# Designs tried in a protein design chat: VHH binders against q07589. Part 5

Target 1, 356 residues: q07589
Amino acid sequence: MSRILVIGAGGVGVITALSLWLKKESDVSLVVRSDYDRVLKHGYTIESCDYGRLEGWRPHHIYSSVEDAASAADNQGYNYIVVTTKNIIDGPVNSRVSNIIRPVLEKNKELHGPQLTTHILLVQNGIDIEKEIWAEFPREQYRYTVLSGIQLIGSTKIGSGHISQVGQDHLSCGAFDPQDAAAIQAANDFVRMYSNEGQNFVEFDPRVRYSRWKKLLYNAAINTSTALVGLDVPRCLEFGVNKKSTEIEVFHPAMREIIAIAASEGIIIEEEFITMFTEITRKKVFKPSMCVDCEKGQLMELEVILGNPIRIAKRNGVATPTLSILYNLLVLVQAKLKERKGLLKFDEKTATLVDE
Short names: E, the ipSAE of ESMFold2; O, the ipSAE of OpenDDE; V2, 0.75 times the mean of E and O plus 0.25 times the DockQ between their complexes.

## First folded at step 1 (VHH)

Design g4 (framework vhh_gefurulimab; at its last look DockQ between E and O 0.01; V2 from the best seeds 0.00; counts 0 for: pae E 14.5 > 2, placed apart)
Fold by OpenDDE, look of step 18:
Structure g4 (fold): chain B 356 residues (1-356), chain A 120 residues (1-120)
Amino acid sequence: as target 1 above (356 residues)
Amino acid sequence: EVQLVESGGGLVKPGGSLRLSCAASGRTFSDYAAAWFRQAPGKEREFVSAISWGGSTTYADSVKGRFTISRDNAKNSLYLQMNSLRAEDTAVYYCAARSYYGEFDEYDYWGQGTLVTVSS
């Protein structure tokens, strides 16, 4: 039986753990950083459109930290690490994905050496997020694969130990390295272990890079723009000059730039998706996740959504005038959030950033 | 926008078979995940089956082994082969489409529905 550690106990993480648990094909551990005591004592209350109402639910194991999960006396090595936290590489150092998974990866190595391949599933937004892992853990010293998870789900933590899922779980899983047979197999195995027919929707993704670029049409254009201005998508559209400027001058150009960057890598994203992503949101009063994060004073997934694409563009000689403006303005917004959180210090006497 | 039109509904005896079709227009159907839902009289709409843009399928437990969802992207169409029909399968069947990308958790496009009646 596969041993799976889920990291992140938000709406997404809890439902992920629940799905695995319900399938009964894996030993499921969940790291619960906040609400650990409550969950330990009372379990979760879950209202799920996929699975109904559950009271007092717990996975097989609950840990207060990744370190605790790694150092558990009964730890026999984790086959999978599922990361459902936001990818904020410019956040606190301890929040970097590589640092989050390090204790478990090190323990796996200690327990089994080269006999255990750890499969790291990143259920996160953005592109080039796997590169951090590859850079931090040399393959000569560590045995692991990195898997892509693209999840669409309406699930939120609405209270301590209380989860509400109102949107069906759709998960697409694949290998970041399309030539890695072990990763491909691991992704397929995960799909099997995760799939609850009639409840969630899970599939293998044979074109992870394509999928991530395609999703970036929405995230890099609409999610970022709405975050910058603090508006829902319909208002962004309607408030534009002649009700067209936002679409024509911001959304479409940004999306086309993403398409161009993808093309520079030989990945062809169909132009029709530009119109599709705009139209599907035109009449839905909805604030995207990045916008909500900003409003809540939480750091945004800025680097993985805009920073990395722009870096690729620069490397490949692709012009990104729209994305660059969005990025550079949002960098300032992100910095403002960091300052409020005490992550940045600005000396007003000298008008300079204080280097720690 | 995507327009969806269901067809193929009708009266069938228990144990019989029926094939539903959903024709999509307006945009390329291959860009969307698609699903069948049904609503019986006096009951809530329920999930029946779904197929991703990549061809992966899922089924409700109540129809598993009896129903088969498929798509023909060249024809911009979705199908539901229903075998071994039961009286409890009587419902209006709806075709639905959803973008598989972004932060959306609902089906955005719906057909008008087609009535399936299973009766002796």
Scores: ipSAE 0.011, ipTM 0.304, lowest interface PAE 8.1, mean pLDDT 92
Fold by ESMFold2-Fast, scan of step 1:
Structure g4 (fold): chain B 356 residues (1-356), chain A 120 residues (1-120)
Amino acid sequence: as target 1 above (356 residues)
Amino acid sequence: EVQLVESGGGLVKPGGSLRLSCAASGRTFSDYAAAWFRQAPGKEREFVSAISWGGSTTYADSVKGRFTISRDNAKNSLYLQMNSLRAEDTAVYYCAARSYYGEFDEYDYWGQGTLVTVSS
């Protein structure tokens, strides 16, 4: 049986652990932070549109930290690490994905050496999110693969130890390196272990980088614009000049720039997706996650959604006038959030940013 | 945009009752998990109660058996029935709602709060 560690005990992480547990093909561990004492004593209350109602549920193992999970009593290691946390690469260094998973990778190496391959599944948005892992953990020293998880799910932690899932669990899982046979096999194995027929939708993703660029048509154009102005998607569309300027002069140009950047890497995205992504939430009153982050004073996943695409564009000679304006204005919004959190200091006497 | 407006707060004697209401505009409650939080004078914000889309409820130990959360999706409203009120229940009460689009681990929308004072 595969041993799987899920990091992140929010709505996504808990339902991920539940689906794996219900399938009975893995030994499931969950890192639970704020709800640890409640869950240890009473388990989870889960109300799921896919999996039904459960009381007192817990996975096979619960840990209060990644370090504790890595140092589990029998030290048998983990076959999979599933990361469901936000990826904020310009945030505190200890929140970096590579630093979050490091205790598990080091412990697996110490105890098992090349006998155990650890499969790292990143259930996170953005492009180039796998590259820091390859950079921080040289493959000659660590035995691992990196997998992509693209999940559309409506799951919320609504109280201590209480999860409500109202949108069906859709997971697309594939290998970041399409030439890594071990990663491809691990992704297919995860799909099998995660799949609960008639309850969720999960599939192997043979085109990870394509899927991530395609999702960026929405994230880089709409999440970003709504975050900047603090409006839901229908208001952005309706409030535009003649109810057209937002889609014609902001959303569509941003999406076309993403398509051009993807094409500069040999990935072709059909123009029809511009219309699809513009229309998908036109009549649904909601604020995308980046907009909600800003309004709550939380740091945005800015670098993985805009920063990395723009850096690729510069390297490949692709013009990004719309994305660059959105990015540079949101850099100021991110700095404002960092200043409010004490992560950035400004000296009003000299009118300069305090270095270091 | 979702706007949440709390009402029903006020001054009440120990042992008394109050019913708080939270009205949502801009979107219906039918797609939401919803919750009540409170912040007592000089203290951090505290979870009080939550209700799921299917009607399942969770309560903080400090209010269990005394408070009842309910929702009316047809009226886009969330309620908190508070019975057997104690001095320690004095706080500003906030309603919160989660759209299933948005952040996974947090309530997406918050009201401005309504003050409840329990005083002898």
Scores: ipSAE 0.000, ipTM 0.215, lowest interface PAE 16.5, mean pLDDT 86
Fold by ESMFold2, look of step 18:
Structure g4 (fold): chain B 356 residues (1-356), chain A 120 residues (1-120)
Amino acid sequence: as target 1 above (356 residues)
Amino acid sequence: EVQLVESGGGLVKPGGSLRLSCAASGRTFSDYAAAWFRQAPGKEREFVSAISWGGSTTYADSVKGRFTISRDNAKNSLYLQMNSLRAEDTAVYYCAARSYYGEFDEYDYWGQGTLVTVSS
């Protein structure tokens, strides 16, 4: 039986742990930081459109830190590390995914050497998110795979130990390296262990790079724009000049730039998806995740959603006038958020940033 | 932004040892992956060793087993312990750092170099 460590106890992480636990084919551990004491004493209260109402629920194990979870692995280790945290590569170094997962990788290596392959499933937005893992954990020293999870779910922590899921869970799981047979098998195994027939939808993703570039049409154009202005998608569309300028002058040009960048990397995204992503939320009064993060005063996934595509564009000679404006404005918004959090200081006497 | 200054180069006999240092200033060094490169006269700059921000190390085949990269984040310093030196190790050694995700073999910050000469 696979031992699975889920990292991140927000709405996504808790439902991920619940789905695995309900299937009864895996040993499920969850890292619970701020809510640890309440969940230990009372369990979770979960209101789920997929699974109904649960009271006092816990997975097989909970831990207050990844370090504690790794120590408790004994001689078994973890087969899967499922990362559901936001990927903020321009944030504090100790919040980087590689630093978060390192205790588990080191413990697995200590316990089993090359005989246990660690499957790292990144349930996170963005492009090139696997590259940090490949760079930080050389294959000469570590035995692992990196898997992609594209999850579409409406699940939110609405209080300490209290989760509300109002949107049905859809997960697409695949291998970042399509030549890695172990990763492909691990992704298929995860699909099986996560699938609760009639309650959620989970599928194998045979083209992870394509799928992530395609999702980036929405994320780089719409998630970003809504975050800048603090509006849901219908308001962004209706408030535009002649109810058209947002989609014609912002969303569509940004999406075309993403298509061009993807093409420069050999990935062809169909132009029809520009219309599809614009229309899918036109009538749904719902703020996308980056907009929500910004309103909560939390750092945005800016670099993996916009920074990384723009760096690829610069390397490949692709023009990105729309994406660059969005990015440069959001860098200012991110700096404002960092200043509020004490991660950035501005000296008003000198009108300059304070070093160190 | 980070500024890098190498030191510790010099003349050494074959089979000898040297320790190179790279002092960093600006942002904390722990935010950066760091590396050593070298360039012999008339040749292209070549990779020697790297250390990730999480401490993982990589070495070129030509130096593996003889060189050890390390860093001290409290002192904002990067080191290269060079043992069993050979004439082919003669080069200007450069400290380099990078600060972002995306292009892992592209270093944004470079020092001015320190000369290592291995000669009897």
Scores: ipSAE 0.000, ipTM 0.266, lowest interface PAE 14.5, mean pLDDT 88
ESMFold2 (binder alone), look of step 18: mean pLDDT 81; pTM 0.825

Design g5 (framework vhh_gefurulimab)
Fold by ESMFold2-Fast, scan of step 1:
Structure g5 (fold): chain B 356 residues (1-356), chain A 122 residues (1-122)
Amino acid sequence: as target 1 above (356 residues)
Amino acid sequence: EVQLVESGGGLVKPGGSLRLSCAASGFTFSNYAAAWFRQAPGKEREFVSAINSGGSTTYADSVKGRFTISRDNAKNSLYLQMNSLRAEDTAVYYCAKDTGWYLYGSEEYDYWGQGTLVTVSS
């Protein structure tokens, strides 16, 4: 029986833990921070379009911190670490994914040495999100795989210990390293343990980097533009000059730049996805996650959605005029959010940024 | 402009039936999941039932077997058939539209109707 630790108790993380728990093929632990006392005493209230309404639900184990979960691993360790937190590379250093998982990975190494392979599943947006893990945890010293999870789910925490899921749970899970047989097997095993026939849809992803670049057609063009202007997608499209300038001069050029960067790595993304991703939300009066984050005063996943793609483009000699303008303007928006949160200080008397 | 307009509420005796309707306008209704919520006097808003864009349904335990949610995409309408009504079902019933952005992480209900009052009384 696999032991699985889910880190992140937002809408995605809680439903992930619920699906695994309902299947009854794994021992499920969940790290719950702000809602810990409520969940410990009363459990979760869940309203799910896939799994029904649950009151007083708990996974097998709950912990208030990753450190507590690691300490409680005893002699068994964790087979899977599922990370569902937002990936804010330019945020506080202790919020970095490598720092979040470090206590668990160190404890697993101590307890099992080379006998336990730890499977790290990143259910997060962006490109190159796995590379920090490979850099921080040398494979000569740690036995692990890194897996990609792409969630197509509408699940929100609407109150303390209260989750609402309206969009069907759809998960694509695969190996970041397509040559890693252990990672491929671990992804297939996770799909099996996550699958609840007739309730969710989960599939093995044989082309992780392709899938992530493809999703970036939407995230790097539309999440970014809407976050910058504070408008939903239909308003961005309708408010453009002649109701066309936004898609022709902003969205489509940004998407084509993403396609060019992917192509520089040998990954071909079909041009029809430009039209598909533009049309899919043309009549949906909603704000993408980056726009919502900005409006709530939360830091954006800027570096994994724009920063990393642009760095790859520079390395490979790909021009990114549209993505670079979006990125540099959003760097200012991110700085505004950091200043409001006390993470950045500006001295108005000298008109200068206070250096660290 | 997105609008959701509930109708069909009223006074009914215990054991009776009512059918609530929600007329949607200003968006492509067929692309979105939709839900019914209710709020009883002095209580928090609670989930009643949801139907996704594909027609799959979910119910709160308290209404399962008694209520049926359905949709008519050609008429841009959402329905809630309420049978075997109890005093405990007395509440203002709200129609809600999801965010519809499941591929992209926008997960909140973003438009709510004004509500329709259902009173179950002898």
Scores: ipSAE 0.000, ipTM 0.158, lowest interface PAE 13.4, mean pLDDT 85

Design g6 (framework vhh_gefurulimab)
Fold by ESMFold2-Fast, scan of step 1:
Structure g6 (fold): chain B 356 residues (1-356), chain A 121 residues (1-121)
Amino acid sequence: as target 1 above (356 residues)
Amino acid sequence: EVQLVESGGGLVKPGGSLRLSCAASGFTFSSYWAAWFRQAPGKEREFVSAISTGGSTTYADSVKGRFTISRDNAKNSLYLQMNSLRAEDTAVYYCATGPYDFLSGYSYDYWGQGTLVTVSS
């Protein structure tokens, strides 16, 4: 039985752990931080469109930290590390993916050396999210693969130990390095262990970077715009000038810029996806994850959704007027959130950002 | 040796047309994506258009509806049909091709030397 550690107990992470637990082919451990005491005493309350309503649910093991999970592995190690935390590059250094997984990856290396390959599955939004792992963990010193997980799910934590999921659990899992046979095999094995027939949809992804650029049509245009204005998608569309300006002047231009950036890397995304992603939530009254994060006072995945695409665009000579305006305004929103959390200091007497 | 050679550049009046060609040799062109980039004097390189192995195309907003990218795998050639040319289209045009490299974030294995397009008067 594979030993799987899920890091991140938000909407995605808890449903990920639930799906693996329901399949009964894995020993599932979940790292729960802020909700640890509640979950330890009462378990999770889950309202899922795929898995039904559950009360008092918990996976096989729960830990309050990644370090505790690593220590509790007891000579077995972990075959998979599933990272579902938000990827906030501009946030605290200790929240970086490489720093989050380090205790587990080091412990697996210590206990098993070359006998255990650790499969790191990043179930996170954005582009270039795998690069820091390759940079921080030299392959000659660590035995691991990096896998991509793309979720089209709409799951959020609505209270302590309380998860609400709308829309089907749709996971696409593949290898960031398409030449890595071990990663391809690990991705196929994860698909098998995650699949629950009649309840979710899960598939192997042979084109990870294509899939990530494609999802950015929605994330970079709609998650960003809704987060900036604090409105759900139907309100954004209906409140526009003549009920058209939002899609024509904001969403579609942002999506076209993403398509142009992907094409500058040799990845062609069909323009029909502009219409598809605009329409998919037009009549569903809910707020995308970045909008919800902002309203809860949580930092946004700004750099992996807009920052990295814009940096790629600059390298490849792709103009990004719409994405750049969205990005620079959201940098201010992110700074407001950081100030409220005590991560930024502003001196009102000098009207100056304190750089310390 | 792998080579990409652009041709078809020249001086054109605003509103005119030009067809650029890129001849590929030394590799299996049909297995690679291909793209056109341009660089105006004193400016950074800019993406223009791309075409997949299957013929799917993408265009920069500035050229959409005016430029058409196409390929002829039997002739190992890439083309850019440029219509309704504007002064701002003045640049050296480069063809590029390669496999996508997930580890580096993009891969441009092969680049041509460029062909100058001047839209004046």
Scores: ipSAE 0.000, ipTM 0.304, lowest interface PAE 14.5, mean pLDDT 87

Design g7 (framework vhh_gefurulimab)
Fold by ESMFold2-Fast, scan of step 1:
Structure g7 (fold): chain B 356 residues (1-356), chain A 121 residues (1-121)
Amino acid sequence: as target 1 above (356 residues)
Amino acid sequence: EVQLVESGGGLVKPGGSLRLSCAASGRTFSRYAAAWFRQAPGKEREFVSAIYSGGSTTYADSVKGRFTISRDNAKNSLYLQMNSLRAEDTAVYYCAAKQYSWYPLTSYDYWGQGTLVTVSS
């Protein structure tokens, strides 16, 4: 039985743990921080369109920190680390994915060396998110693979220990390095362990980078625009000039720029996805995650959704007029959030940003 | 951007203890992984211990249980507490740091000039 550690107890992480637990093919541990005491005593209340209504649910194990989870696995280790936290690379150093998973990788190295390979599954938005892991953990010192998890799920924590899932659990799991046979096998094994016939949809993803660029048509155009204006998707579409300017002058140009960047590295995304992603929430009063983050005063996944795409575009000579305007305005929104949190300092006497 | 200066080296008897310090210049030290390396006379430079921005640590097998690495980000300092010293621990000890990067980084970007540790009678 595979031992799986899920890090992140938001809507995605809890449903991920639930699906693995329901399949009964893995030993599931969940890191629960702010809700730890409530979950320890009462479990989770889950309202799921796929899994039904559950009261008092718990995975096999819960821990209040990654360090505690790593210590508890002293003689066993973890086969999989599933990271469902937000990826905010311009946030505090201790929130970086490499720093979050490090206690588990160090413990596995100490206890098992080359006998245990740790499979790191990043269920997070964005492009180039695996590169931080490769940069921080040299392959000569650590035995691991990095897997991509793309969720199209709509799942939110609506209260302490309370999860609401209204969009189907649809997971695509694959290897970031398509030449890594161990990663490919690990992804296929995860798909098998996650699959619950008749309740969710999970598939092996043979084209990870394609799938991530494809999802960015929605994230880089719609999550970003809605975050700037604080409106749900239907309002953005209906409030446009002649009920057309938003999709024609903002969403579609941003999506076409993403397609051009992907093409610059040899990945072709079909133009019909522009229409598909514009339509999927046209009549659903839904605020994307970046818009919700802004409204809650939380930092946005700005760099992995816009920053990295734009950096790739600059390296490859691709023009990004629409994405660059969205990015630079959201950098200001992000800075406003950081200043309010005390993470950014401004000296009003000199009218100057206080650099770190 | 980061400059590193080691101190605390010296002559110590076998079984003795010594604490090395490394002072880092730069307000971004907390974002860096930091490590200690050593180079014995006539040998290649070898890894001793590392501490990452999140506080996790790793050690070479030869020093596990004897050496302890720590950092103080408020003071921009890195430390190596060396206990139960042996003649084979005699080396120049170097402080090193590497910046967080999206690209694979296996090498340390910044190095101190070293501090000599001699373990003998």
Scores: ipSAE 0.000, ipTM 0.106, lowest interface PAE 20.1, mean pLDDT 86

Design g8 (framework vhh_gefurulimab)
Fold by ESMFold2-Fast, scan of step 1:
Structure g8 (fold): chain B 356 residues (1-356), chain A 126 residues (1-126)
Amino acid sequence: as target 1 above (356 residues)
Amino acid sequence: EVQLVESGGGLVKPGGSLRLSCAASGFTFSSYAAAWFRQAPGKEREFVSAIDSGGSTTYADSVKGRFTISRDNAKNSLYLQMNSLRAEDTAVYYCAADSEFYTLEWYEGTSAYDYWGQGTLVTVSS
């Protein structure tokens, strides 16, 4: 029976744990922070379009920290680490994915050495998110694989221990390294353990990098633009000059730049996806996650959605005028959020950023 | 532009079979959930069957065991195989598609679907 640790108790993480728990093919542990006391005593209240209404639900194990989960792994360790937290590369050092998972990787190595391979599933937006893990954990010293999870789900924590899911649980799971047979096997095994026939959709993703570039057509053009202006998607489209400027001069140019960057790596994204992603939320009053993060005063997944694509473009000689303007303006928005949180200090007497 | 075009409707005798087709254009059909609805003379549109991008299916109780929904993503097409047809199956059949980024709670509701075809008439009579 696989032991699975889910890190992140937001809408995505809780539904992930629920799906695995309902299948009865894994031992499920969930890391819950601010809601720990409530959930430990009363469980979760879940309102799910796929799984129905549950009261008092909890996975097999609940921990208040990753360190506690690692310590409580007994002598077996964890087969899978599922990371559903926001990936904020430019945020606090302790929030880096490599630092979050380190206690589990160290404990698995201590308990089993080369006998146990840890499968790290990143259910997070963006491109090149796996590279930090490969850089921080030399594969000669640690036995692990890195898996990609692309989740197309509308699930939100609406109160302490209360989850509302209105968008279908749709997960695509694959290997970041398409040549890693162990990772491919682990992804297929995860799909099997996650699948609940007639309730969710989950499939093996044979083209992880293609799928991530494709999703960036929406994230890099629409999440970013809406975050800048604080408007939902239909308002962005309707408020444009002649009800056309937003899609023609902002969304479509940004999407075309993403397609050009992917093409520079030999990955072709079909032009019809520009129309599809523009139309997909045109009539749905919806604020993408980056827009919501800004409104709540939370840091954005800026680097994995725009920073990394632009760095790839620069290396490959691809021009990104639209993406670069969006990125540099959002860097300022991110700095404003960091200043409000005390993560950046500005000296008004000298008119300079305090570099400490 | 995004379009759905139904075909395959016609006159068929009770107990007979018919296959409806829906051709999608202007978008990548494989990324969408799709459904069949029908509207009988003088009645509101009702749910018949739905299929998600992965091929998972659901059916209205009135057609379960008699109708089969399927898709061919390579051809951007949706199908409804109708067997053991009855007079009460007489209706205009509509193809509908929904974005899976925000799959609605109600696959059976007409408001759940953003894109619709114009319909194809199925008449079951002697």
Scores: ipSAE 0.000, ipTM 0.140, lowest interface PAE 19.9, mean pLDDT 86

Design h1 (framework vhh_8h63_2)
Fold by ESMFold2-Fast, scan of step 1:
Structure h1 (fold): chain B 356 residues (1-356), chain A 118 residues (1-118)
Amino acid sequence: as target 1 above (356 residues)
Amino acid sequence: ELQLVESGGGLVQAGGSLTVSCAASGFTFSSYAMGWSRQAPGKERELVAGITSGGSTYYADTVKGRFTISRDNAKNTLYLQMNSLKPEDTAMYYCAADYWFGTEYDYWGQGTQVTVSG
């Protein structure tokens, strides 16, 4: 039976653990940080459009830290590490994905050496998110694969130990390296273990990089713009000049720039997706995740959604005027959030950033 | 332009079978998840079945075990095989394309009427 560690107990992570638990084909461990004491005593309250209402729910195992999960006496290692935390490259170094998963990779290596391959599934937004893992963990020293999980689930933590899911659980899972046969097999195995027919929608993704660039049409244009202005999507569209300027001068240009960057890598995204992604939330009073994060005072996934695309564009000679303006303004928003959290210091006497 | 045309509806006896189909044009059919929804008079539309570009399927509890969704990418056609039909299955059936992962289907066709007597 596969042993699966889910890291991140937000709306996505808890529903991920629930789906795996309901299927009964894996042993599910969940890392719960801020809600650990409440969940240990009372379990989760879950209100799900797919899975119904649950009270007092727990996965098979709950740990307060990744280190504790890795060190547990009842743990013989993990076959899968599912990372559902935010990927904030410019955040604190100890919050980087590679540093988060390190205790598990080291413990698996100690316990099993070459006998266990660890499958790292990144259920996170953005492009090039797998590259830091490959850079930090030499393949000659660690046996692992890196898998992509793309999910646009409407699931949020509305209180301590309380999850509300509105919008079907849809997961696309594939291999970041399309030549890695072990990763392809692991992705297919995960799809099988995650699938609950009649409850969720899950598929193997044979074209991970295409799928990630395609999702960036929405994330890089709409998540970013809404986060910058603090408005839901319909308000952004209706409040524009003549009810047209937002889509014509902001959303569509940003989306076309993403298409051009993908094309510079040999990946063709159909122009009809520009219209589709603009229309999909036009009549839904919906604030995308980056907008919600900003309003809650939480750091945004800025680098994986805009930073990395722009770096690829610069390398390949693709112009990004719209994406670059959005990025540079959101860098300032991110700095404001960091300052409020004490992660960035400004000296008002000298009017300079403190280099500490 | 994107166009979806449903066909194959009709009158069937309770316990019978019927297949409805949807011909798609104006977009790269193989790249999209597709689905079937139905609407009975005076009721909200209900998503009954979906199929991803990769072939994974899901079904509403009301039809699970009786309906089968399938696709033929070479013919740009979506199918819904309906078995063990009940009077409660009487509805206008709509074909839809899913442009955002499982949140909602767009680009509904004109529909095809299925009536189950008995």
Scores: ipSAE 0.000, ipTM 0.294, lowest interface PAE 11.5, mean pLDDT 87

